VH-VL binders against q17rb8r558to768. Designs and how they scored, part 1

All scores and structures are predictions.

Target 1, 211 residues: q17rb8r558to768
Amino acid sequence: TAELSHLTKNVPIFVCTMAYPTVPCPLHVFEPRYRLMIRRSIQTGTKQFGMCVSDTQNSFADYGCMLQIRNVHFLPDGRSVVDTVGGKRFRVLKRGMKDGYCTADIEYLEDVKVENEDEIKNLRELHDLVYSQACSWFQNLRDRFRSQILQHFGSMPEREENLQAAPNGPAWCWWLLAVLPVDPRYQLSVLSMKSLKERLTKIQHILTYFS
Unless a header shows other numbers, all headers, positions and changes below count from the first letter of the chain; antibody chains are not in Kabat numbers.
F, E and O stand for the ipSAE by ESMFold2-Fast, ESMFold2 and OpenDDE, each averaged over both directions (binder to target, target to binder). V2 = 0.75 x the mean of E and O + 0.25 x the DockQ between their complexes.
[cut] stands for letters that were removed.

## First folded at step 2 (VH-VL)

Design c01 (framework fv_cofetuzumab)
Fold by ESMFold2-Fast, scan of step 2:
Structure c01 (fold): chain C 211 residues (1-211), chain A 119 residues (1-119), chain B 111 residues (1-111)
Amino acid sequence: as target 1 above (211 residues)
Amino acid sequence: QVQLVQSGPEVKKPGASVKVSCKASGYTFTDYAVHWVRQAPGKRLEWIGVISTYNDYTYNNQDFKGRVTMTRDTSASTAYMELSRLRSEDTAVYYCARGDSYFYALDYWGQGTSVTVSS
Amino acid sequence: EIVLTQSPATLSLSPGERATLSCRASESVDSYGKSFMHWYQQKPGQAPRLLIYRASNLESGIPARFSGSGSGTDFTLTISSLEPEDFAVYYCQQSNEDPWTFGGGTKLEIK
């Protein structure tokens, strides 16, 4: 809608954790500033806000992910449980403030589409190889760790027929990045990539490290 | 720059009430909740409860039910915790601490207020 | 209420050594893919200081030698190479269930 077309200026930002396209990000919110932010997002019909990790120099990181509000539950202690899912990635252009919460002017990120037939074939081969490595890594985890991941993140997404149908690439890449025990700096680096090939290559390297 | 400054030490008799203040500075008072935590000599920290500085909403630990009252004054950027019907086991250092809604962690603490209950 | 058990009660180590502190919860402190377990340092006569929030996140201003790990019921605070100023009492705290609760503490002392 017309309102959604304006989600690039003065976007409300929740400064806390990494968020990824298609990955659930449930939030426990008590603080009035964030309750106000979420209420405004719902009332205006956007039902979205940005999520960024903290950065000591800039208050929050230069890259983040939009969260789409799916549901809100109010707890008797004044906390709210906000069920969200990751949407589009963004780069921060300008930082601001509104009624105690951070805001940003942003530009959305999407993967550069590969057009060449030979490059598409090579991308598919890389994808299938890395997906197989990811499946092996997950299946070889101790039952306790695998059960915890399934409980909190759900099962690993299935392979998609068209690798370039989504602007952020395959969902399983983001699910895997959310569950891998890697440094937030690494996670932020992968989130900022505009190349599916580069992202798959980096994921492959980290899986090899844990193998 | 963030600072929480608490009122001075108190000595009370059993059955009396004590009111501790916590004055915030260096940040927007209404952006963060204020939690109250106590520590008896040589014992673990014990959570008393929390007050929303924005809308006066409070939630208290059931162990203090009917005895604790938390309030705040937005114009003075000050939170208060009153504990009534004091017992000798209420002797402790009482802390206020700032809480973030999502982190659920207590990032800045007051210096503590010593409360001694003796007969 | 969730009971937090810290072990050992006392840890005697020398500067330069690695310290590993444990916190075990009587039930899971995880909700929605997050672990609501935090670590604090307290020195005599002082208020606690936040070190680690939500299991593994380093608080601003805290030296990189401090790290946290764990999920569910089992959590660890690690100090990779002890400095003289690190000898203090360390507390874990959960915020997953009300009332919020603290562990009994681990006292880190010079050997």
Scores: ipSAE 0.000, ipTM 0.412, lowest interface PAE 20.1, mean pLDDT 86

Design c02 (framework fv_cofetuzumab)
Fold by ESMFold2-Fast, scan of step 2:
Structure c02 (fold): chain C 211 residues (1-211), chain A 121 residues (1-121), chain B 111 residues (1-111)
Amino acid sequence: as target 1 above (211 residues)
Amino acid sequence: QVQLVQSGPEVKKPGASVKVSCKASGYTFTSYAVHWVRQAPGKRLEWIGVISAYSGNTYNNQDFKGRVTMTRDTSASTAYMELSRLRSEDTAVYYCARDYYDSSGYYFDYWGQGTSVTVSS
Amino acid sequence: EIVLTQSPATLSLSPGERATLSCRASQSVSTSGYSYMHWYQQKPGQAPRLLIYDASNRATGIPARFSGSGSGTDFTLTISSLEPEDFAVYYCQQSNEDPYTFGGGTKLEIK
C-alpha cells in the first residue's frame, strides 16, 4: 500500500535507545511529539517507526533499527508502555524533521550471504563456539541479574539450523547484544555490520572480556 | 471532584520572571500531564507546553524556547510554570489544564481558574 | 503551524434558535479516519470548558443539544436549541500537529 511503500523515506525516528532485530523494546511515551508519532504509525497501518540513539555531532546515530508496535499498556503511574519488537536494521541517508520529531530517509541493512562451502563450514563452527560461550556466560550470572534479564528480554533464543536463513542472522546474537553490559559505541558498531562472521567474532571478544 | 487551583494575580516589570502554580486535587496527580495555555486580553488561546506529573519530563512550544521552565512537586500535587525575561506582550491570563489520558491525542478536560499576569513599566 | 479560522466572529441569535459555528483548518487535522479537532466554551472571567473532543464526541456532562461534525479541514459545532446559558465564546482547537493551536473564537450573543 502507499503507506508501506514510504517506509524508506521520511521515516519517523524515536531518538532514545538501542534496538535490535527480534528483541522486545518496551517504550514509555509521554512527550506530545512521540505520542503523535506513534498515533500516526498506528492509524496509517504501518505500526512501525525507527529507533536511534542520540549522537553528539548529529541529532542521532547513522544506524538504527525499525520497531514494530505490538500493544499499548497503561501503567498505574499514568504513563503508557508501548510494546515494540525490533525489525529491520537501517543506515541513515538523510535527516529531517516533522512536527517536532526527527525523520530519516533510510536504507535497510542485510547480512552478506557467504557462498563458499569452506567458509560456511567455518562460520558454523564459529557460531557454535560463540553460542556455547554465550550460554556459559548467562548461566554463570548471579540469579538476581538473570531474573531481571528474563523479565525484560525473555529467554535466550535457540540455535538455528540455517545461520543464513534470516537477513539479520541468528536471533540469539541480538538478544545477547541487548543484555551484555557494553558501551553503546560497541553496540552501534555491531548493529552496523553486514557480516555474520564479523559480528560473531566481535561478540566473542566481548564475551571473553566478561568471562 | 477534580480541581486545579492556581496562584493569585501577578504584576511584574519588563525583564522580570513570574512563577505560576497549579495545585491538583480529586485525582491521582501523577497519572496525568499538565498543560499550560495563555490568553492575552481579547485574543486567542496559545499553547505553551506540557509536563508529565510522574516523570517531570517537559515539552515546550518553540515560541517560548529559552524563557519557559516547567516543574512539579509530586508530594504537594502542584505544577509550576516559570516565564522569564517578561515583555509587555506576555500580559495574559495563564491557565493550567489536565490532559485527558489515553493512548493518543491531547484535549483538556479540566482547567484551572487562571492566573492574571500583567507586565507593566 | 496549523491556522484555525472560525466564522462568523460574532453570531447574534435568540434563545430557542439553532446555532452553527464553523472552524476551518489551513491543512488537514484528520489522520486515518480520526479528526483531532476539539471545541471549548468560555464565559467572561472563566476558564474554557471542554464541549466536544475528536470532532464529534461529547465531553462528560455536556448536554445533548451540543454536537460536533466534520473532517479534514472543515468542522462545525451545532447547538440545536439555544439556552440562555449558552451565550459565550466558542473556540476550536487542533491536536493533530505540534504546536497545538486554537481558533480566534466565535462570540455567541443575545439578539
Scores: ipSAE 0.000, ipTM 0.442, lowest interface PAE 16.2, mean pLDDT 85

Design c03 (framework fv_cofetuzumab)
Fold by ESMFold2-Fast, scan of step 2:
Structure c03 (fold): chain C 211 residues (1-211), chain A 119 residues (1-119), chain B 111 residues (1-111)
Amino acid sequence: as target 1 above (211 residues)
Amino acid sequence: QVQLVQSGPEVKKPGASVKVSCKASGYTFTDYGVHWVRQAPGKRLEWIGVISAYSGDTYNNQDFKGRVTMTRDTSASTAYMELSRLRSEDTAVYYCAREWGYDYYFDYWGQGTSVTVSS
Amino acid sequence: EIVLTQSPATLSLSPGERATLSCRASQSVDYSGDSYMHWYQQKPGQAPRLLIYDASNRATGIPARFSGSGSGTDFTLTISSLEPEDFAVYYCQQRSDWPLTFGGGTKLEIK
């Protein structure tokens, strides 16, 4: 497993909501501090910042996800709509502050690759089973809720042929975690996992509960 | 402003080790990973591995397993790549390169270090 | 590992002509809507220079005549009207899977 560096020190942190690899995260920004943060990210060419949910009053969670800025729209009412997509997951090592917004020193997370052929076969079988359960859950959801999900998160990603091609595993896992009606504590737990098998097992457990 | 400056050319005998340095300037060294790539005369670029300048953790191409060691010195803003048990087919220009995030493309490269292995 | 095959190995053209260079991956380099294919230019005695990242994004300072396209396994680098300084070797690179790999290169030479 590689530990990679890019924007690991004094990373600007938007403390707001959960974010996940590959999942769109459109933001409505009013606060001058966050407008400054986003402007800096664009003008320096990094076009990224971290997103963490609040854990304790005036603090943020130990795990989060980087957001890549795709576009920025300035609205007449003073709002800015920032189109972002989730990137790498990270663990917070040290907290800081800069011009009114939070910063962190971070360490990026990647899934540990499974190399054993029998374990890969078992992982594929688990993946296919859980994917089918996810599809069933989504198809059986009331039309109103399904439409809301499609508007906010888009369609469920299709299966990927190589389950371990991406450092964070299949995109559909993160899409599903974003749309499942589960407590942020559970979402943080899953985000912090370095095992695709562990993540699929937890997702399966959640889906079974909602069946 | 951003520069990666590598050590000078090396001539080694088969079985020896070579250590190449890459000194970074013009940016915060610990914010970016450093990759090592080589190119034998007239051949394609070959990825050797990466080191996190922040943590010192490495991930190496399996083809070099047991022969390559990557290190860094944060106080000197310098990354190092040592290749042991050299063979004639290790003759190449060795490059260090700075990564851009999780897209792993290389926006800045060192000038290259020529390593010749001959007997 | 993902094998990248570039074609042609050598392309002989004159200044002012359009160049089209191909890169084929042995498996998809797409992940979650993005295509992780990058292009570099290398001149003799020099380090490679980034041209295009994530299939179609032009790197800072790269002239508008350079463009990239493609998705999945098939990618193209296009130079709309060749300038004398464009005669070089071009390499594609993927990051969809470990290890990172490069294509064999396409040498663009004067006819």
Scores: ipSAE 0.000, ipTM 0.425, lowest interface PAE 17.8, mean pLDDT 85

Design c04 (framework fv_cofetuzumab)
Fold by ESMFold2-Fast, scan of step 2:
Structure c04 (fold): chain C 211 residues (1-211), chain A 123 residues (1-123), chain B 111 residues (1-111)
Amino acid sequence: as target 1 above (211 residues)
Amino acid sequence: QVQLVQSGPEVKKPGASVKVSCKASGYTFTDYAVHWVRQAPGKRLEWIGVISTYSGDTYNNQDFKGRVTMTRDTSASTAYMELSRLRSEDTAVYYCARDLYDFWSGYEGFDYWGQGTSVTVSS
Amino acid sequence: EIVLTQSPATLSLSPGERATLSCRASQSVSYSGDSYMHWYQQKPGQAPRLLIYDASNRATGIPARFSGSGSGTDFTLTISSLEPEDFAVYYCQQSYEDPYTFGGGTKLEIK
């Protein structure tokens, strides 16, 4: 059977770290519950599961990102690494449990498309300004830190012709959010945004602070 | 030849701690997780938990919450299980076992076991 | 947790006879065609030995007379023709969910 890319009910949740659209998220998997979860994901052909950070009140956060399994590596040292990449963002509607791991009923998040021509022009100007600030920030990092970022997250994505072609907006925004040294509460709030303008504005404020 | 060799028998007083070792040979130690299982006299096998031999990460059965600590020494190819605040009900033979699990095949089960370590909690 | 019930508790047979051992799970331990049920043999004073993994696969070095079958909640270990060395205690074990659990065992003894 074909892969199911839009499953919204009883979605398996890996409770661990932040994940972002288009951003690589390699996972070290050894716990029996998560081994079962990953195996099921592969065997059913969905090859994806949700990722959420822990939350003291609700077991895990109200927002997360789907991870798509790209490959599984058995390292020479014996551990298994599941190579994933972030997919769609989601909001948690209901929490559950299945066979030792968390599950959720979810709704997928998409950026609200800006339709007005003047607003699109202003969005493009903001985008280009913030992108330039991001490039300057990255280029001015010490070589050691820049090398570590490149090793873990890869290169900063290029600017996109159509800012609203992807439902989550430009890939570079998510790459930058993953590498910026910001509070997890801030990361989660930005992940939950449905406005590209709001997201670019928040990113700009952080970049200005670190400039 | 795959072997798991465990430490010798222990006799402990209630409230003490016991640390059991499991030395692996005949395979790459870090390629397989190690499970700990016990069996009280005349009772069924009871799963205690698992340790990743590579990372050192552990996952324990909640029935042992707060009392079990699992560790490993990759240089010595040895896994350890320490059980604290011993009770007479902890009297059992404790086994280490190698996890058959292979992500690609999906196979499961405990394919090789240590000979067992008798732990007696009395007096 | 998943409770595994083995029956009978004791089975008395003679060498050459067929043995059929049952294991019932309190909930399904099967998913997408796979069943996460395993069988072990334990002799007095020895550690358990893996016989069958994932319901029906014989472990390395296990004689062809041992076979496993079943799915969902009901599983069977069959020994087609008992040898003297087969008289032991047999345990089923599920790895479908945490915590991993074992059955109470079936003691196979000489009649």
Scores: ipSAE 0.000, ipTM 0.485, lowest interface PAE 13.4, mean pLDDT 86

Design c05 (framework fv_cofetuzumab)
Fold by ESMFold2-Fast, scan of step 2:
Structure c05 (fold): chain C 211 residues (1-211), chain A 123 residues (1-123), chain B 111 residues (1-111)
Amino acid sequence: as target 1 above (211 residues)
Amino acid sequence: QVQLVQSGPEVKKPGASVKVSCKASGYTFTSYYVHWVRQAPGKRLEWIGVISAYNDNTYNNQDFKGRVTMTRDTSASTAYMELSRLRSEDTAVYYCARSEDYYGSGSYWFDPWGQGTSVTVSS
Amino acid sequence: EIVLTQSPATLSLSPGERATLSCRASESVDSYGNSFMHWYQQKPGQAPRLLIYAASNLESGIPARFSGSGSGTDFTLTISSLEPEDFAVYYCQQSNEDPYTFGGGTKLEIK
């Protein structure tokens, strides 16, 4: 909803792993600070928080992804199981702290729409080429690795007819980024892009490297 | 209370298929994995495979590849395991069991368990 | 696949005695600082019941007389003072590597 898009100040940040739009991110929450964070997110009705990887210089990375809480199960032993899915991407503007967990003032990211007809045609051609390369890469993985990926991330999303219908572009791009064995710095670089063309080009380079 | 309730006993002929159900209650079905485990009379427990109640993804023990199909129905909070091309060696009690749906592998310890479904394959 | 060997196959003891059950893995079940070995109790005609998870963590609702220890390939389940209801079959299970495997079981019986 519109109210959720306005959550930009003092956003609670779970510092742990990469998260991507549309990609599930189930969490086991043991630490009291994060259990408090989750509880507050539920009580306030926002039911979301930011996810960033750690950073040695700034505590956590300059870019991340919001996680939407879909369900929470509180176990008798004090553990919490939190079912989340990636939402909007963001850039960190200011870092803070609250009751032991990190917070941030953020700016949401969306892809810049391509409106020129020739550029849209070129984008579709690039998309179709890269999608085919992704399918080929995945099918050529050893059975063990393919099974592990399917278990944790699900099957690769089908390509979308309208490449610019979603503000973050096609879901398969984010699924692929989550499963490719690339350095987190590289993943952060792609997450920060506001151009679908640039993101597809970068993904293509990664796939070529593994081919 | 958190509970898994399985369908009743089955008697099948060799070559047939059997489909066992596992109905969850007392917890959010889509927040956990459902595993299938069998135990032949007097033998050890054998893991068959797992299905994510959340996204329908499955991973099966290679010993059952091509013979086992796992599905789930979120509206009914029910998981299903179908085993085809049955042999006498498939005679066993089949259990469903819950595990955490935790991204990192290794968090697969099982609680609760269904009561078990006896499957007998005889001609 | 990781093979789990439990010993002894049968352990005969009296109520009030300490029971020590062993589980040995063909390769390490440790990852990310954790030992993914779990213990279950099974009584005739019943489903297994989780006792211990991740080597040493007591499952909620399980009596404090049960404890687990070990790392790598060697694991132990201990019952400090046997109660009559503890005479059952005990299985270890690893979840470090698929397929997730179980031991052959140790039957705890009254002397």
Scores: ipSAE 0.000, ipTM 0.437, lowest interface PAE 16.0, mean pLDDT 86

Design c06 (framework fv_cofetuzumab)
Fold by ESMFold2-Fast, scan of step 2:
Structure c06 (fold): chain C 211 residues (1-211), chain A 119 residues (1-119), chain B 111 residues (1-111)
Amino acid sequence: as target 1 above (211 residues)
Amino acid sequence: QVQLVQSGPEVKKPGASVKVSCKASGYTFTDYWVHWVRQAPGKRLEWIGVISTYNDYTYNNQDFKGRVTMTRDTSASTAYMELSRLRSEDTAVYYCARGGDYDEWFAYWGQGTSVTVSS
Amino acid sequence: EIVLTQSPATLSLSPGERATLSCRASQSVSTSGYSYMHWYQQKPGQAPRLLIYDASNRATGIPARFSGSGSGTDFTLTISSLEPEDFAVYYCQQSYEDPWTFGGGTKLEIK
């Protein structure tokens, strides 16, 4: 039911890698604790868990992304093969543990909408400029690297007509962050942003650095 | 309604190969993996392996490694299991099966394909 | 590999009686919260039919008279009141460790 989608307390956390809204995140997991975690998520009907990168001071990062389970296979060799897709972003409020895996109380993040018509026009102009730069960067990659990206992440999403329709902004921004060769701490910083303008500006800076 | 329909019985000579098909219907083929299990006359069930229906991943029981090849055709919603270098002890009924929510148990089974290896 | 030993090999009972079937694993097939043991029914000339998964959950369409219990190494399938259609061979299966294995079966026959 709809209530099963409002998971904010004692959320199970998989501590591994960066995840992003709308971006597929296929997982191969060998640890029995995560097999238990995933089974519980499915049995309770939530079919979701949080993904956070490791943090040297606090076990895992203060920001992450929910992963929605599409398919799960538990194999005889102890491996769990989990097809997921990124959902809502979150900020960690409290940390906990349950049967060997991490948990957290969280609050979901969404972008702050720009309401002024002139600011919306400027945002669209910035968006279109950065999208063009992203396309140029990707097309100018060596064939080998471009092929690897296409195999693992698929094609870059098309531009969306309404930039503020989705609470996390355009899907192509997250696809690009997943493929750009930048430090995970920088990726985490961008994930935590609530401003589409700020996110586009930072992406533009990264693209300029690599050109 | 979920159905798995297998190909008909086979009689083979030692050293030959046999290929069994399993056609799925009543669900989205790529959402569930296909397992293969056999049962020799008077013996227990024996798990052979599993194939992913949405990519080329396979995992085989070590006892069959090097002799079993599993494939799938997503457009036909059909899985295949080929067993090579047949021996008399390979005489069995071969089943395809689909997992439940997980691949750990077999919620739906094909009717079985009898394979007889004799000389 | 994990060996599953089912006992008795043959169980002779009358309709209306309670059947208790045992499956013992050579090592634990349980983790915290889950037991990776499943039960199947097989009639002559037919494919096996799933009865119970994860030790105690009844599969879709399986009558309430079938129940499973146990953890660790010792598992039981219980049929509370036998119906004529219940006389068949029953197999346990573990999915804890590679390779996945089945028990030798218990044949339930009419006395």
Scores: ipSAE 0.007, ipTM 0.530, lowest interface PAE 9.0, mean pLDDT 87

Design c07 (framework fv_cofetuzumab)
Fold by ESMFold2-Fast, scan of step 2:
Structure c07 (fold): chain C 211 residues (1-211), chain A 124 residues (1-124), chain B 111 residues (1-111)
Amino acid sequence: as target 1 above (211 residues)
Amino acid sequence: QVQLVQSGPEVKKPGASVKVSCKASGYTFTSYGVHWVRQAPGKRLEWIGVISAYSGNTYNNQDFKGRVTMTRDTSASTAYMELSRLRSEDTAVYYCARDTVYEILTGYDYFDYWGQGTSVTVSS
Amino acid sequence: EIVLTQSPATLSLSPGERATLSCRASQSVSSSGYSYMHWYQQKPGQAPRLLIYDASNRATGIPARFSGSGSGTDFTLTISSLEPEDFAVYYCQQSNEDPYTFGGGTKLEIK
């Protein structure tokens, strides 16, 4: 727990793909630099590292998500199969390098809690509407695509009773963002949001493009 | 309208490298993978590999291991395939083709749109 | 690797006739209720064009005279009534197992 909350400086960064809170992110690791990074994460006991997409101006994007290592299989041919799950989101404050892989100083992101009772009611109504749209989108996909998504990402998470219980909002939002075939810039924009209302609104707009 | 436009013909000597480009238009480039397939004169089509335009991750046919490098440029909506240490047996028409499966899934499927092909001749 | 064998190698027919093209896989290409067999048409000097995917589904813009059938190891492409533009080489392709493989082709020629 303490390691999770205090791991903010010289955090190792795997520059590869988008990662999201609560969403599985299985990795096939071939590169010696990343095998070293993962080995170090295990040896130090943190068992986590940051994941960011590449960026054309900087080596990687300004926002990312921590990945928690659940299991590691080292294969005889030098590959590693790393089973991870998304944890806390972060914003990059400073970039660095260590033994061929990127590092960063980061600050963790949390959604801003809505306190007003009328706003909470409106948020619930928006949430329920967007959730229904997401379910409709998924069920109307070609059977083959639905089967592949279920195999790789599992079932869409169920609705949560308390929308603001988790610091990152409902898990189904992140599952949906992981399976939607949208430009990483749109995904990165949603990942960086601190407002559940803004995130639900953007997801609704994305779903409309596929309707 | 979906289009994949490939670079022009290449003539190379044995041992050289060739880099073929494939420029996509008419769709969201990052939503689909790009496959590379070749066809030697009078022979069947042969799958080389695939690159995710989304992540940049690649998956290659074992027969080309260590010789093929696939990359993409999301700002230019262009995929590239570089084949090194060329042999006379690499003489073929090289095609890029769009995958139909969501990029982030590991299961690839079939090829719905193809580039016009790039002729590569390896001759001493 | 899965080997795909197409027969006949050459089929000579006239416009208006029915064409039946076969593709046999060395191993099953069906998994999880789907058959990962696809068909392409290639004309001289042109790239292949997708006709049929997942054994029996017509690709966008493909005329109703083209149909696919089969499962497991045996697959068929049928053209119910040949048009002049249908004379080309046809290839099957499997995506069930790595590496993806293609058949040797069936050349459809005007009699």
Scores: ipSAE 0.000, ipTM 0.460, lowest interface PAE 11.2, mean pLDDT 85

Design c08 (framework fv_cofetuzumab)
Fold by ESMFold2-Fast, scan of step 2:
Structure c08 (fold): chain C 211 residues (1-211), chain A 121 residues (1-121), chain B 111 residues (1-111)
Amino acid sequence: as target 1 above (211 residues)
Amino acid sequence: QVQLVQSGPEVKKPGASVKVSCKASGYTFTDYYVHWVRQAPGKRLEWIGVINAGSGNTYNNQDFKGRVTMTRDTSASTAYMELSRLRSEDTAVYYCAREYSYGLDWYFDLWGQGTSVTVSS
Amino acid sequence: EIVLTQSPATLSLSPGERATLSCRASQSVDYSGDSYMHWYQQKPGQAPRLLIYDASNRATGIPARFSGSGSGTDFTLTISSLEPEDFAVYYCQQRSNWPYTFGGGTKLEIK
């Protein structure tokens, strides 16, 4: 329906780690190419760039997440402290390069809404079950590990009344995926999903494995 | 049951436009990308572009820049490819093919039967 | 754009023989241990049929005599013992980057 032409061509890509919708991603940047990339993002007014995991062949993953710049401090010694938060997910369509950093043409991802009443009820039941399992897993972590997670990622988001209000589904799913000790292939698979039911089911399988 | 059915053959003059349709049945149309590929007589397959049937977002091969428009109608489960300013070199069989959009494994598992487009004076 | 070169252009063999078809990419089509190369079979008047996806995985319903191998830039499609119905044109296709590209094809014909 809506034209999504803004910031989909030659999008600057920071090749480093996984990023997720609504999840904070603070960055300490010292590389000249990325300092240039961030400065350009600010100067153009977009204040956004893509984040993708690197691969073993000096390329980057087929899926990623946009990072929105909240604040930035350019230090006199050349370092930059960048405060970001995850935004829209995307699929990489075409890879490129610009002044030493990667670029991509992308397509944004959004969850497909479930409209059938029985399916919505089943989705709510699945959600509540998985949320309870996630809370139990987190609360049963050793105090040191819980403190480290809280310091780096913040607190676990609360349950949402309307599971389909946000285009990426409930925020707690992404927070949990960020903190679970799973292979990047699994994280990438979950990031690529456009079904909340499929995403909750996969998260449940992961949590069951760590039970 | 699961199939893509394309519109019938077209004969056009140079400079005209052609619009090919691709009707999906037996599956959830909006869960897939629909790609367009052509093949001139005796030549290789050439990728034209793709439309996400769910979102309507498109990506066109630069070789066709300014001449190709891809659209879809979700209520009719039909994808369309319109090629304008036709040349004799556009004479080809045009195929639609589906690709699952949500996974990490992407391939063309279902193809339309093809639409023959002949451009001649 | 990734350029795919297939060789030979034509391969003349008899039923029962082994066929080996090559596809070479102008740059690597690998990502994270997977190789993003597919193989299709096309018979006259028909749409292409998927045989092998991601270098080595057989598509549903494809006979075991078809196998794919390779990584990086060099890929091979092997038919261990040709059946009469296997004489067709074979195309490789990369999914590593848009635009998707196809090789020039290898025509497998009866000697």
Scores: ipSAE 0.007, ipTM 0.574, lowest interface PAE 10.6, mean pLDDT 88

